# Designs tried in a protein design chat: VHH binders against Flagellar brake protein YcgR (ycgR). Part 4

Target 1, 263 residues: Flagellar brake protein YcgR (ycgR), of Thauera aminoaromatica (c4kar8)
Amino acid sequence: MAELSTPSPASPAPLDGGRGDELEKFTLRGARQILQLLQDLITHRGLITAHTGGGHSFMTAVLKVDEERGRVVLDPSPDPQANRRALAAPRLTCVTQLDGIRIQFPLVGLGEGQDKGRPALFAPLPAEMLRLQRREFYRLQVPLAHELSCLLKAEDLARKPVEVSARVIDIGAGGVAVVVPTGAAEFVIGGTLPACRLALPDGEPIELDLEVRNLNRQTQRNGTEQLRVGLRFAALPRAADTRIQRYIFKTERALNAKARGGL

## First folded at step 1 (VHH)

Design s24 (framework vhh_7zox_3)
Fold by ESMFold2-Fast, scan of step 1:
Structure s24 (fold): chain B 263 residues (1-263), chain A 120 residues (1-120)
Amino acid sequence: as target 1 above (263 residues)
Amino acid sequence: DVQLVESGGGLVQPGGSLRLSCVASGFTFSSYWMGWVRQAPGKGLEWVSDIYSGGSTGYADSVKGRFAISRDNAKNTLYLQMNRLKPEDTAVYYCARDEYYDSSGYYDYAGQGTQVTVSS
């Protein structure tokens, strides 16, 4: 039907949940920044998924920004019912991506009319736009079944070398988080762990230097204590970066397929 | 700098066939879902088809059974084989790149488009 001729209802949910405080630093509220970003979407032919609620969405694009009247002009759906849902919705949530940056913004007070003799949807300029670099902020939660490990070359309290095999719990473009048994090694925030080995499922371990960024003690439900260590890639060769990105991409795709009810 | 260049459009009679191609550059093609969207004269954008790097495909009901999407990751090229074309398939067809993390249908870049006209 109409919903199959526009972007799937299975499109990822807008980033508008309980991470509001964490997303504030990525939220644009300056009028000129908002106007420039909308103009960039026009210039780069950014395709936008507009969510109207109830699992409904349609594909649109910004046709024009009317700075003087404070409004944006959008391409209507070829599906009249999608347009009716949009006009009836209290809020549209528009989601797109530009150069690896996820862009999300609300539109309120949608109307219909014409622009240059063609059907169009109109809305006041959004008061805010979210702009997130997915690559930089995204952390893949590592599936337990993958059994990812990182062999850490660290020191004990006497500064003697020790090797610790740590379970990788999340991974991103900038680093990993691992868990280690309490007391396995001494970690100092800002300290460098040279020549550590990250094991990925599809190849030889990646040798890399890691910087300790944070330390968190966690008590498990069974009463055992673990240390969560946040580690930054201090120097990442291009080949290693490519392999890590491919792992993240492949795993995320598999997780998204499962979330859609595919297997 | 992401570039998508479509080709293969033209004028064809109802019932005819066309094969569209899209050559991608400026990104790791094999890491992205790719799709085709179209815009008929005076109408909005309509999603036509998408494909992930491993070969799974989706199609709009209006083209299902008539169109076939495919890709050649070694050549950084996306294809759309269009069969049994109808006048209502007349549109500018755009090659589009999706988010590299999933198959969600968010498209961040489109090419300049290639015109398909189906008429007698």
Scores: ipSAE 0.000, ipTM 0.277, lowest interface PAE 13.0, mean pLDDT 78

Design s25 (framework vhh_7pa5_2)
Fold by ESMFold2-Fast, scan of step 1:
Structure s25 (fold): chain B 263 residues (1-263), chain A 121 residues (1-121)
Amino acid sequence: as target 1 above (263 residues)
Amino acid sequence: QVQLVESGGGMVQPGGSLRLSCAASGFTFSSYAMSWVRRAPGKGPEWVSTISYSGGSTSYADSVKGRFTISRDNAKNTLYLQMNSLKPEDTALYYCAAEDWDYGLDEYDYWGQGTQVTVSS
């Protein structure tokens, strides 16, 4: 018996025009910048959530940029109903992420046709694209070889203080995601964990206060249950912020260099 | 200090209705997209609904579409979830959350203790 998957049409809500004045400084209007960003989405195979209004959306990708005709070519949804809704919409709001940066742009005048004999959606090039280049949105997947850990000061099921060494699985300017065994500690969303210690490869551990923002219980394939905890830096000294950012960029460059040098 | 406080949960019979509220403080509420996320006993978090900063765009999980309505009052810094035609499968702790643009829908910033909804006959 084959498993049937009915993916939710749900996707992140777009930013509306009410942020217009604040977002203007992050809005790209230059033809070269727009073309380069669309090309980056192609080369990195960035998935795009296209919002069609009325609470509907579908997943797509930029397949090609036709500079001569001033058009983008988009991958149609495997769901024919989603494509019909998109074609009926006067405007799409496209939301995606590239290298931890949120990208949002409008498409108007969507049509359908063929590209190299395959179904495709076409739209005029957007006149503007929002690129939120904020360091707090950047997230690095931590290599297992780095053995990055964070010593958490938390509470157990009886609300008794406990210290838990958690493996850091991703890190950004605004926080870390860690994994702990289920039952090792109790976490309360919005709760503060004081005087935790983040161990980076270079130098002494960084002492910092963390706020619990996200909790996900995950059962691994071997039946082992893990708790993934999203933690925000409640207060981050400038020196610590600098060290974290340097670690992130240095590690990303090294990973990119290794991937480029691979067979 | 950023806070989100959920309320309005309770016990109802199948087919009943509840209205959840989320009171926000410590940030510019009117500038953020907001979501409802639920967690049933022994299960991971499930995304329920999202509303844009202005209320002009909404989205829903297939399991609740047509039964739940998300709304917001930016003047009162409050998010709402109107739940109609409740089913036993809707039994869960309900959390309001700010959208995490870094990860997308599966990686939300969840807030508070949540509000318990129990649907039983």
Scores: ipSAE 0.000, ipTM 0.120, lowest interface PAE 14.8, mean pLDDT 76

Design s26 (framework vhh_8fcz_2)
Fold by ESMFold2-Fast, scan of step 1:
Structure s26 (fold): chain B 263 residues (1-263), chain A 121 residues (1-121)
Amino acid sequence: as target 1 above (263 residues)
Amino acid sequence: QVQLVESGGGLVQPGGSLRLSCAASGFTFSYYDMNWVRQPPGKGLEWVSGISGSGGSTTYADSVEGRFTIIRDNDKKMVYLQMTSLKTEDTAVYYCAAEVYTEGSYEYDYEGQGTQVTVSS
């Protein structure tokens, strides 16, 4: 049983750790880059799955980019109900693939009309597009019973070296998110923590360098504050990568099997 | 909620062929990209191949391109991996995985023990 912390009315809600800064590395925000990627989808006739929320989606494609009007033109679904759901949705999440790389982008303000006398859907050009590496953005929520920890080598307020044992709350191929008590150490976004030790349930701790990617504060129900730290793996050796991927896969499999068969 | 059941593995000699099958249930199959991933003995998870929800786009890892073919049958809720010219390096447990991306997040789901492929003389 996990309890969610309720943020104080005097403070903004804490953000989830790690994810936003990790996505930024793969996010295209330049108008030229976005136009080029959309043109690549047209040229390669990339099929797009457009998610409308509530578990609903439909297949579409980019037919045209209208640069003068700042719009993308999409192929409507042959299912009128799917088109109605899309038009009613506050946002579409579009997912496609080029050369083994997953591409994802939002569309907001979808409308309907005609292009060259044929039905079409129109949306403003997206402000951002993601190119995702499949392995780096999967994040396993670490079961509390696994007691995963990472020994961090950091500095205190006086810039003296300190070692902090941090609980690992999620893990992916590209990094971990950890929780530390507020004030246990000072972290700088972009800073490197050398020779940290990641303890997995099976085998010896993995020694690795970690880069600080993001920080957020979390207030617990008892009023205690914790710091969530998102950490990227720097120069991960193949043996360490293998062990981490094996742990993620084995644990996800066990959790899925338990959820399906366990009550 | 998603259930995926892999089958079709076995023992085969180098140069041989196998067809792996994955039966899906519990979700709208055609809405999800499907992937095959494998784990060789003592090694990490390796992505092998992917196919879009419609079947219109396929991708392959460099190590298997030209030898493996991924196909899907949305009416039967099946995805297949046709493997030819098998090498000893293809020995692994093979898993199929449904993949969904929403608002900058993704996750896999799968069920069963996977299917073991052993390439050996």
Scores: ipSAE 0.000, ipTM 0.112, lowest interface PAE 18.3, mean pLDDT 75

Design s27 (framework vhh_vobarilizumab_d1)
Fold by ESMFold2-Fast, scan of step 1:
Structure s27 (fold): chain B 263 residues (1-263), chain A 120 residues (1-120)
Amino acid sequence: as target 1 above (263 residues)
Amino acid sequence: EVQLVESGGGLVQPGGSLRLSCAASGFTFSTYYMAWYRQAPGKGRELVAGIDSGGSTSYADSVKGRFTISRDNAKNTLYLQMNSLRPEDTAVYYCARDTYEFGSGYMDVWGQGTLVTVSS
């Protein structure tokens, strides 16, 4: 009589089967690495979404890294309320992309002043930056020139059906993020939007069901507020998955080629 | 080792209350968007509630006004206070960690789940 097999463990495995914090693997903590990454964001004119809490954010950019004073200089919002929220926040969560890789870092101790006579926000250099370089979590920032849109089948405030054409700002294997005009529709977290239509450049729109995962009110560079909606592919047919992956690959390849030949 | 461990599930009568806890270990809990999901018998997994690193919350329409998600960053613990429970709330409840602080919809760590049964 042999020994019996043990039951499978009840606890889920870590993301990659390793020990420790999965996010720590993607964390930059060296001062030179942080300075270089911030400089890369300046060089590539990377737009940054700064989350101030309470479901609010504003769009900014790193204008300068002041190594002597150990601080970063940020472009203030033209909306005074967005700047007030940022200054009142105990922490800003800054999120951007570089070559499709998500870059995230905290800023603490935000202040306001002037840089070369122009209004500016400044904060101490972050102690850490995240570079989430993992294939399955890759998010392609959609080029504005592609005019990528998703026709959302939603409801208005009175629960009447409404169709909203939303601009797709990023796309990955599991979903898209879109921006929706203020007041265009009502969204609820966990709600399903059936039979939405994703318009990719090559071919007919893809019909798919989307689940609302998150909502954030974002102040744009022009001072207007838009609703950013994170949407998960609730069920993705193989053919649609192939087309989305092909679009991501083709666009990434074109952006990488442009970056290498852009000088 | 990164892990999430749920507790607080059980049998409760309709109209009753339960508080679920999720103990997080092996990572910097305070920097993550955290969520509660549930899976009812014979159904798919659905998002119940989410909370970002700053404490901003969001809820599924079916639980809004009845459930409250909260976090204690000092204790590395996520909570779900469930009030006015209904038979349709019967499910295994899962704690999950998002890869993105704002919430990307990509969950990279899941708890083992805790069963909630609402029945008389």
Scores: ipSAE 0.015, ipTM 0.320, lowest interface PAE 6.6, mean pLDDT 82

Design s28 (framework vhh_7n9e_1)
Fold by ESMFold2-Fast, scan of step 1:
Structure s28 (fold): chain B 263 residues (1-263), chain A 121 residues (1-121)
Amino acid sequence: as target 1 above (263 residues)
Amino acid sequence: DVQLVESGGGLVQAGGSLRLSCAASGFTFDDYAMYWGRQAPGKGREWVSGISSSGSYIAYASSVKGRFTISRDNAKNTLYLQMNNLKPEDTALYYCAKEWTYSSGEYFDYWGQGTQVTVSS
């Protein structure tokens, strides 16, 4: 799972002080490094999840870096409420991934305006960016064409048992992130969902227990709201772990081949 | 807009009990999962317990499981934590929070001031 923010005087300290020191090793503070990383996000058309606090986020992207004015230009949400939450927030925590590296950075002093006649959000360049290269933090963004799903066992708002086929949006060695329509089921951080079934393209669904690690109400670019649920693999049989790793490897290889031979 | 007001903390001897309350306002309480977290002096915050919006799904940190009970009253917009068999290690400022995202359990978005629990040995 992604770290939501880099520790600062205004933010809660990490639970484990030793982990705070570990995060410092991955924090970039050089102006040139920060500019280069932001430019890499633009070049690769990186999609960013911007967390506004209170379990809310929206999808954005860096459109431009204005080095001379010391600011970034972001794509606003089509949902006016998401933009209002962002502008009211003391900071945004931006989370993305580039070439297997998880990137997180804060933005403070968010404003709105226009860039070349189109609506835009503006913020000063971040003073720091977190760049995590550890394998256990790697998340493969699942291609829509793979139609990966995970059948979750939960309860709905009316306290009735429900089975929800959730779309898998990313997958790593430690878990998956899924999307569920708002109101389809209830989740609580730390809760365990027993006997869920993860469908991979190769073979029978994998039966496993999942622990809920994060929840986020996400406003999509088309303005619809969905619940994003981060799920940790509670325990994996060796065979299941091998199948997941093989899927990640094969999918990365295929995506790399498309990047070189295609668009 | 969102307000969370914790109460019920105090000084208690080891083996004692306390009941914490969290009064919520400014949002539709029964649409959100609710949580209790705590922060001991000189330490970061840790998750203690969570309860789904309907109250049907509940989870606890291993350190408190079997001793603490989380509950909610959606008609009163109130979250509760019943703490039994308290230990000196439970001494902390206790916070409630509505549904939020965190990773590795390290970053919490608590909007209340918290209520202090001190357990003497």
Scores: ipSAE 0.005, ipTM 0.457, lowest interface PAE 10.6, mean pLDDT 78

Design s29 (framework vhh_7yz9_2)
Fold by ESMFold2-Fast, scan of step 1:
Structure s29 (fold): chain B 263 residues (1-263), chain A 120 residues (1-120)
Amino acid sequence: as target 1 above (263 residues)
Amino acid sequence: QWQLVESGGGLVQAGGSLRLSCTASGFTFSSYAMGWYRQTAGNEREWVAFITYGGSTTYADSVKGRFTISRDNAKNTVYLQMNSLKPEDTAVYYCAADYEYLTGWAFDYWGQGTPVTVSS
């Protein structure tokens, strides 16, 4: 068998502590804080999107922290191709959310093996983790029950206009992330989608121009792929901004009340 | 109020050189890591080069030895010096503050892109 070659190296130093005045405030470097945060992800069965480069990611979870060996144990993808991409990558960029707060950390030196007879991925414990607490970095994970959607004005594979109803999976002050069926539309990073319609509860759809910021093919826990599209609000109208912020605040408050056993 | 403005793109013959510039405003440039990405029609955006706030650099294998990324914090500018250009380098080049997988918009500053066409 020929060796697998990686055309591009992994993203360099994503958790560089000198990036932004705000970033240093949210960077955890204490071993005890890192271990506690990883344990919190295990306790809450937090799903992690692991980015492998080239616009690819897969859904994983922390199964275990092995302090004695200084490593974290991750759930492998049921898709062998996703696992091969991960193992070929010089690093994974792991993104998750806990209590409404975005958490990111790098894993380098990924290997595969078994944990108690079950397939597993292993990596050294991260030296740092980012926990973003400011409102401008905040992304609300949209409850499935809210059925939030955005009607996208895009083009299909033949460059013909098409309307795609996309499910909104997260929303923040600067934009939304949506799920689009593979092949339903073509997206170009930096392209503008005019006159899209964001459906929020308790009101008329909000008409917005959206800019495509990122594209990611994510392998789900069942082995299927979803196209995830990150969209930035272009020139957000004041009334729309107010309604979006009100939705985020109301939903965050309700989720926090449920998490604390109240409501 | 933030902005990234790329310049220096254009048409060049194979074996030639171009220097791309990206000037930032509306955020504390010296505190941010900066990167260059490129995109060809029908393909996903590809990372090219990265420079940390401390000046450490990394490069994609396809450009290593030919491209050099640098920054001038006094001018709020990041540069990509492209030497020994090949037709395969033809793309729209984008400047970014942050790394490609951070999706918080406050860390996800992108320019509008500057086209580079390498003929022959």
Scores: ipSAE 0.000, ipTM 0.207, lowest interface PAE 11.3, mean pLDDT 78

Design s30 (framework vhh_8fcz_2)
Fold by ESMFold2-Fast, scan of step 1:
Structure s30 (fold): chain B 263 residues (1-263), chain A 122 residues (1-122)
Amino acid sequence: as target 1 above (263 residues)
Amino acid sequence: QVQLVESGGGLVQPGGSLRLSCAASGFTFSSYWMNWVRQPPGKGLEWVSGINSGGGSTTYADSVEGRFTIIRDNDKKMVYLQMTSLKTEDTAVYYCARDLGYDILTGYYDYEGQGTQVTVSS
């Protein structure tokens, strides 16, 4: 039901695709709250995935917040093509995580220039930021040392079945994000990958059906491109759900203990 | 490869009508919300309207409610914006945007489009 609240003139598209009420309690609109959150991202050196449209994104970070001019300074990609896509885009959708909390915000009016003699991207401060503070929204960044992988049952360019071992980069209650080698398989958003196998450090691989939720050709900070695939657990047996939640909890707890303990 | 191609813009007098079209390819169109957004000259991007995957639920910015109608045809993979009673304030580049819906379980979504210019002038 559309309520009779008016977006401010020239406000960006809603972060939730016009779904309004469901995410309003997680939406920050106060200028001071937005400034503080952006400063927290700088302090924690938070990496940001900036989606530029056309299934493309790049890794960036907030370098500076200019409160007087009401703008943010972003780290450009070392790949000039990624920067050209960003500058041509009507908006960036920025996604990051701070202390296990998912943060999303739009940037519009992106420009380029210099900051302290180095190339930089500039944008006006976002009018809103989404800060999702519930456990069900939590995504564990998977430690590289765990070598977590998912064997995907997909199709190649000729529509022939292939099995692809994909590195799991994050995991939550509802799904995983994986990195797929370039050219290894084709994916269709909304398609189901049956009988995939998720390899957790303890025990046998978990067999599960995955739904493709997003596809993203991400330019890394070193200038290389990788395909990232967001996958939703289509149906998850309780025993598998318990194992995944146990892994997330155990790993989160260990990471928190390491952060508190220092070296 | 995801593609969104907007068309139907042009010059129109105040009070006139235009129908914008967006042709989608490279994704399962019937699974996603679609949005229209616009960028007036010298201003930032403004959300205009959204339609759910099945077409049964629509939402509009207050500035266009009652004047614009968003429609989709999943068989043709098209989304449309029917604009009536156009005002000079509606002058903007209009973009079709695939909003995957905010998927809180994965946290990722994307917006695409090349845009079509609408100019409302006497």
Scores: ipSAE 0.012, ipTM 0.218, lowest interface PAE 8.8, mean pLDDT 78

Design s31 (framework vhh_vobarilizumab_d1)
Fold by ESMFold2-Fast, scan of step 1:
Structure s31 (fold): chain B 263 residues (1-263), chain A 121 residues (1-121)
Amino acid sequence: as target 1 above (263 residues)
Amino acid sequence: EVQLVESGGGLVQPGGSLRLSCAASGFTFSSYAMAWYRQAPGKGRELVAGISWGGSTSYADSVKGRFTISRDNAKNTLYLQMNSLRPEDTAVYYCARDLYEDWGSYYFDYWGQGTLVTVSS
């Protein structure tokens, strides 16, 4: 039996749907539950990373659910090439989150058309949705106001050492996801980046070794492409682990306090 | 440096209209969901309206049918058109950016003092 590769808690990469019974307890298959979750993503304006294969993805959102026709209506990419990849793909793997809970679902049979006179993508309702309500899969989305960065020690295309300051976009117990400028460094899945420095708001940067777990070339809503890199903490001292967990806890608590005043 | 600067508030009579603007700088505006919040004296902040890039909008029940949120990505500007204003709409209005670039959230962050809207005879 082949060992399944799973993403780190900070990874944007989709989970393998063939993980068997371990993920079944987190899988929603009821039509009512699926409709409710999709509607909740609309209500909370949830952005979705739609993976089209080959390390490519694009940003979308569910614009509406057409229960009568059994379809979801999705926001197309402003990049025509991203839309062409999506339409050619046999399957989209859609990844999003709500309140730190990872949500993943497949879409098969994507088509294009118009909704209320505007371009749209259409797909049949998914038969299943994965909702991972586990701490190890929790990813705190990092507020830009925190200016969280990680100084990466990597190699350029000529295999020369380079240091890249990457913006941390999410963080979990097992790793971080960062945004890296195009051409700044070369990354290889399974490669190790030694002695990187994670800057948290409260003290000295944390020195840590990071393993590259996934790479995602994501087309943003403005049509530009960015490289997202999922990085696993290869070895994490207890003191560093405690500081990271405390940052996650305090930030989530503050975000929950903000939400209590809203819809 | 992320900046959001609200403008367009003022004193208006019940039944009147105002258009609020929010000028955004220091980030890729088109990559973020945006929202308007308000805070009335003695109350907590409440979400008034939100907008995604697909044009999906969400409104508080108290403003549905009266307020319209819109965005101009070329100008990096968010708008709130407020019609049929009521005394209960009196508040400081804050422009807010989603906490997450390229990721959906029910949380927003904001910068600046907001713009005061007073609805009074």
Scores: ipSAE 0.000, ipTM 0.114, lowest interface PAE 17.1, mean pLDDT 78

Design s32 (framework vhh_7pa5_2)
Fold by ESMFold2-Fast, scan of step 1:
Structure s32 (fold): chain B 263 residues (1-263), chain A 122 residues (1-122)
Amino acid sequence: as target 1 above (263 residues)
Amino acid sequence: QVQLVESGGGMVQPGGSLRLSCAASGFTFSDYAMSWVRRAPGKGPEWVSTISGSGGSTSYADSVKGRFTISRDNAKNTLYLQMNSLKPEDTALYYCAAEIEYDSSGWYFDYWGQGTQVTVSS
């Protein structure tokens, strides 16, 4: 097997497959802001869903913040299996709500112990927290089985028009993230790709304009180098918006039903 | 815009009853399983009950079995929790919830309300 490159510690991976740039304005990185937000979650008795990957999650809450040791104290699950999965996970994705605003943050280095004689989970303070105010920043990870694609109208290195079929890896009300082979086309952040065609599983392709918002290069397991491109919808017609939202909602419903075993 | 608005909480004596309601909007209500979750001050969250999208399947925490009944009216986009034989230990903020998750460690969303307070005291 070929040895895969790992991201540099000085350059953390994007929060979600190429959406890092568009989420930056909603990302809190100041220690004071993070501490205040965690304290607000304690004060308002905020419920947190902690996702451990592979479709597994458990309910938790921030019980307190230990500023001296730089860590948060979390309520463990009453299910021992859920706690074992959490401790084995490389990271938790924590999702909650405060005053109607969705809040998300990662926790890395989860451990277990006791707080005031009771079982507790401990993690270092998150380096970042997202405060998302609009639905257009929420995205669906596209199932591989759906084979969702977008035909991009771009330019090559000689500035000649070229068409690239790109696989859609995530989709939201505000845009898509796609994967293209490295060198297939030249992309410039802020550039517009006119009259691209988004193919949904049902119906005719949707013609729309896309703005390049983010670029991220990665090496895949098979050794191929690919470019992840974050694209924002521009001038989106109401009919196209409706079809995209219907696809997202229908797919989320199907994934929920499968994960819950029909509960 | 997804909204979940809980109501029906209040103060009752031990042994009393309350009926909680959750009005849902902004999504196809019948497509989602719905849950009630509670949190008391100084404690973590406790799952209380879940009902399937069709209403054909229900489940309950052991602490509330035989006392609480979950139901839904899909025509009115409303979830209910009938609470009987209330105990001081049932004192908590009660939340209505619908959960969405993706097939990877990407974006996950729970649709949560702001909660309704239930206080059981003499």
Scores: ipSAE 0.000, ipTM 0.272, lowest interface PAE 12.7, mean pLDDT 77

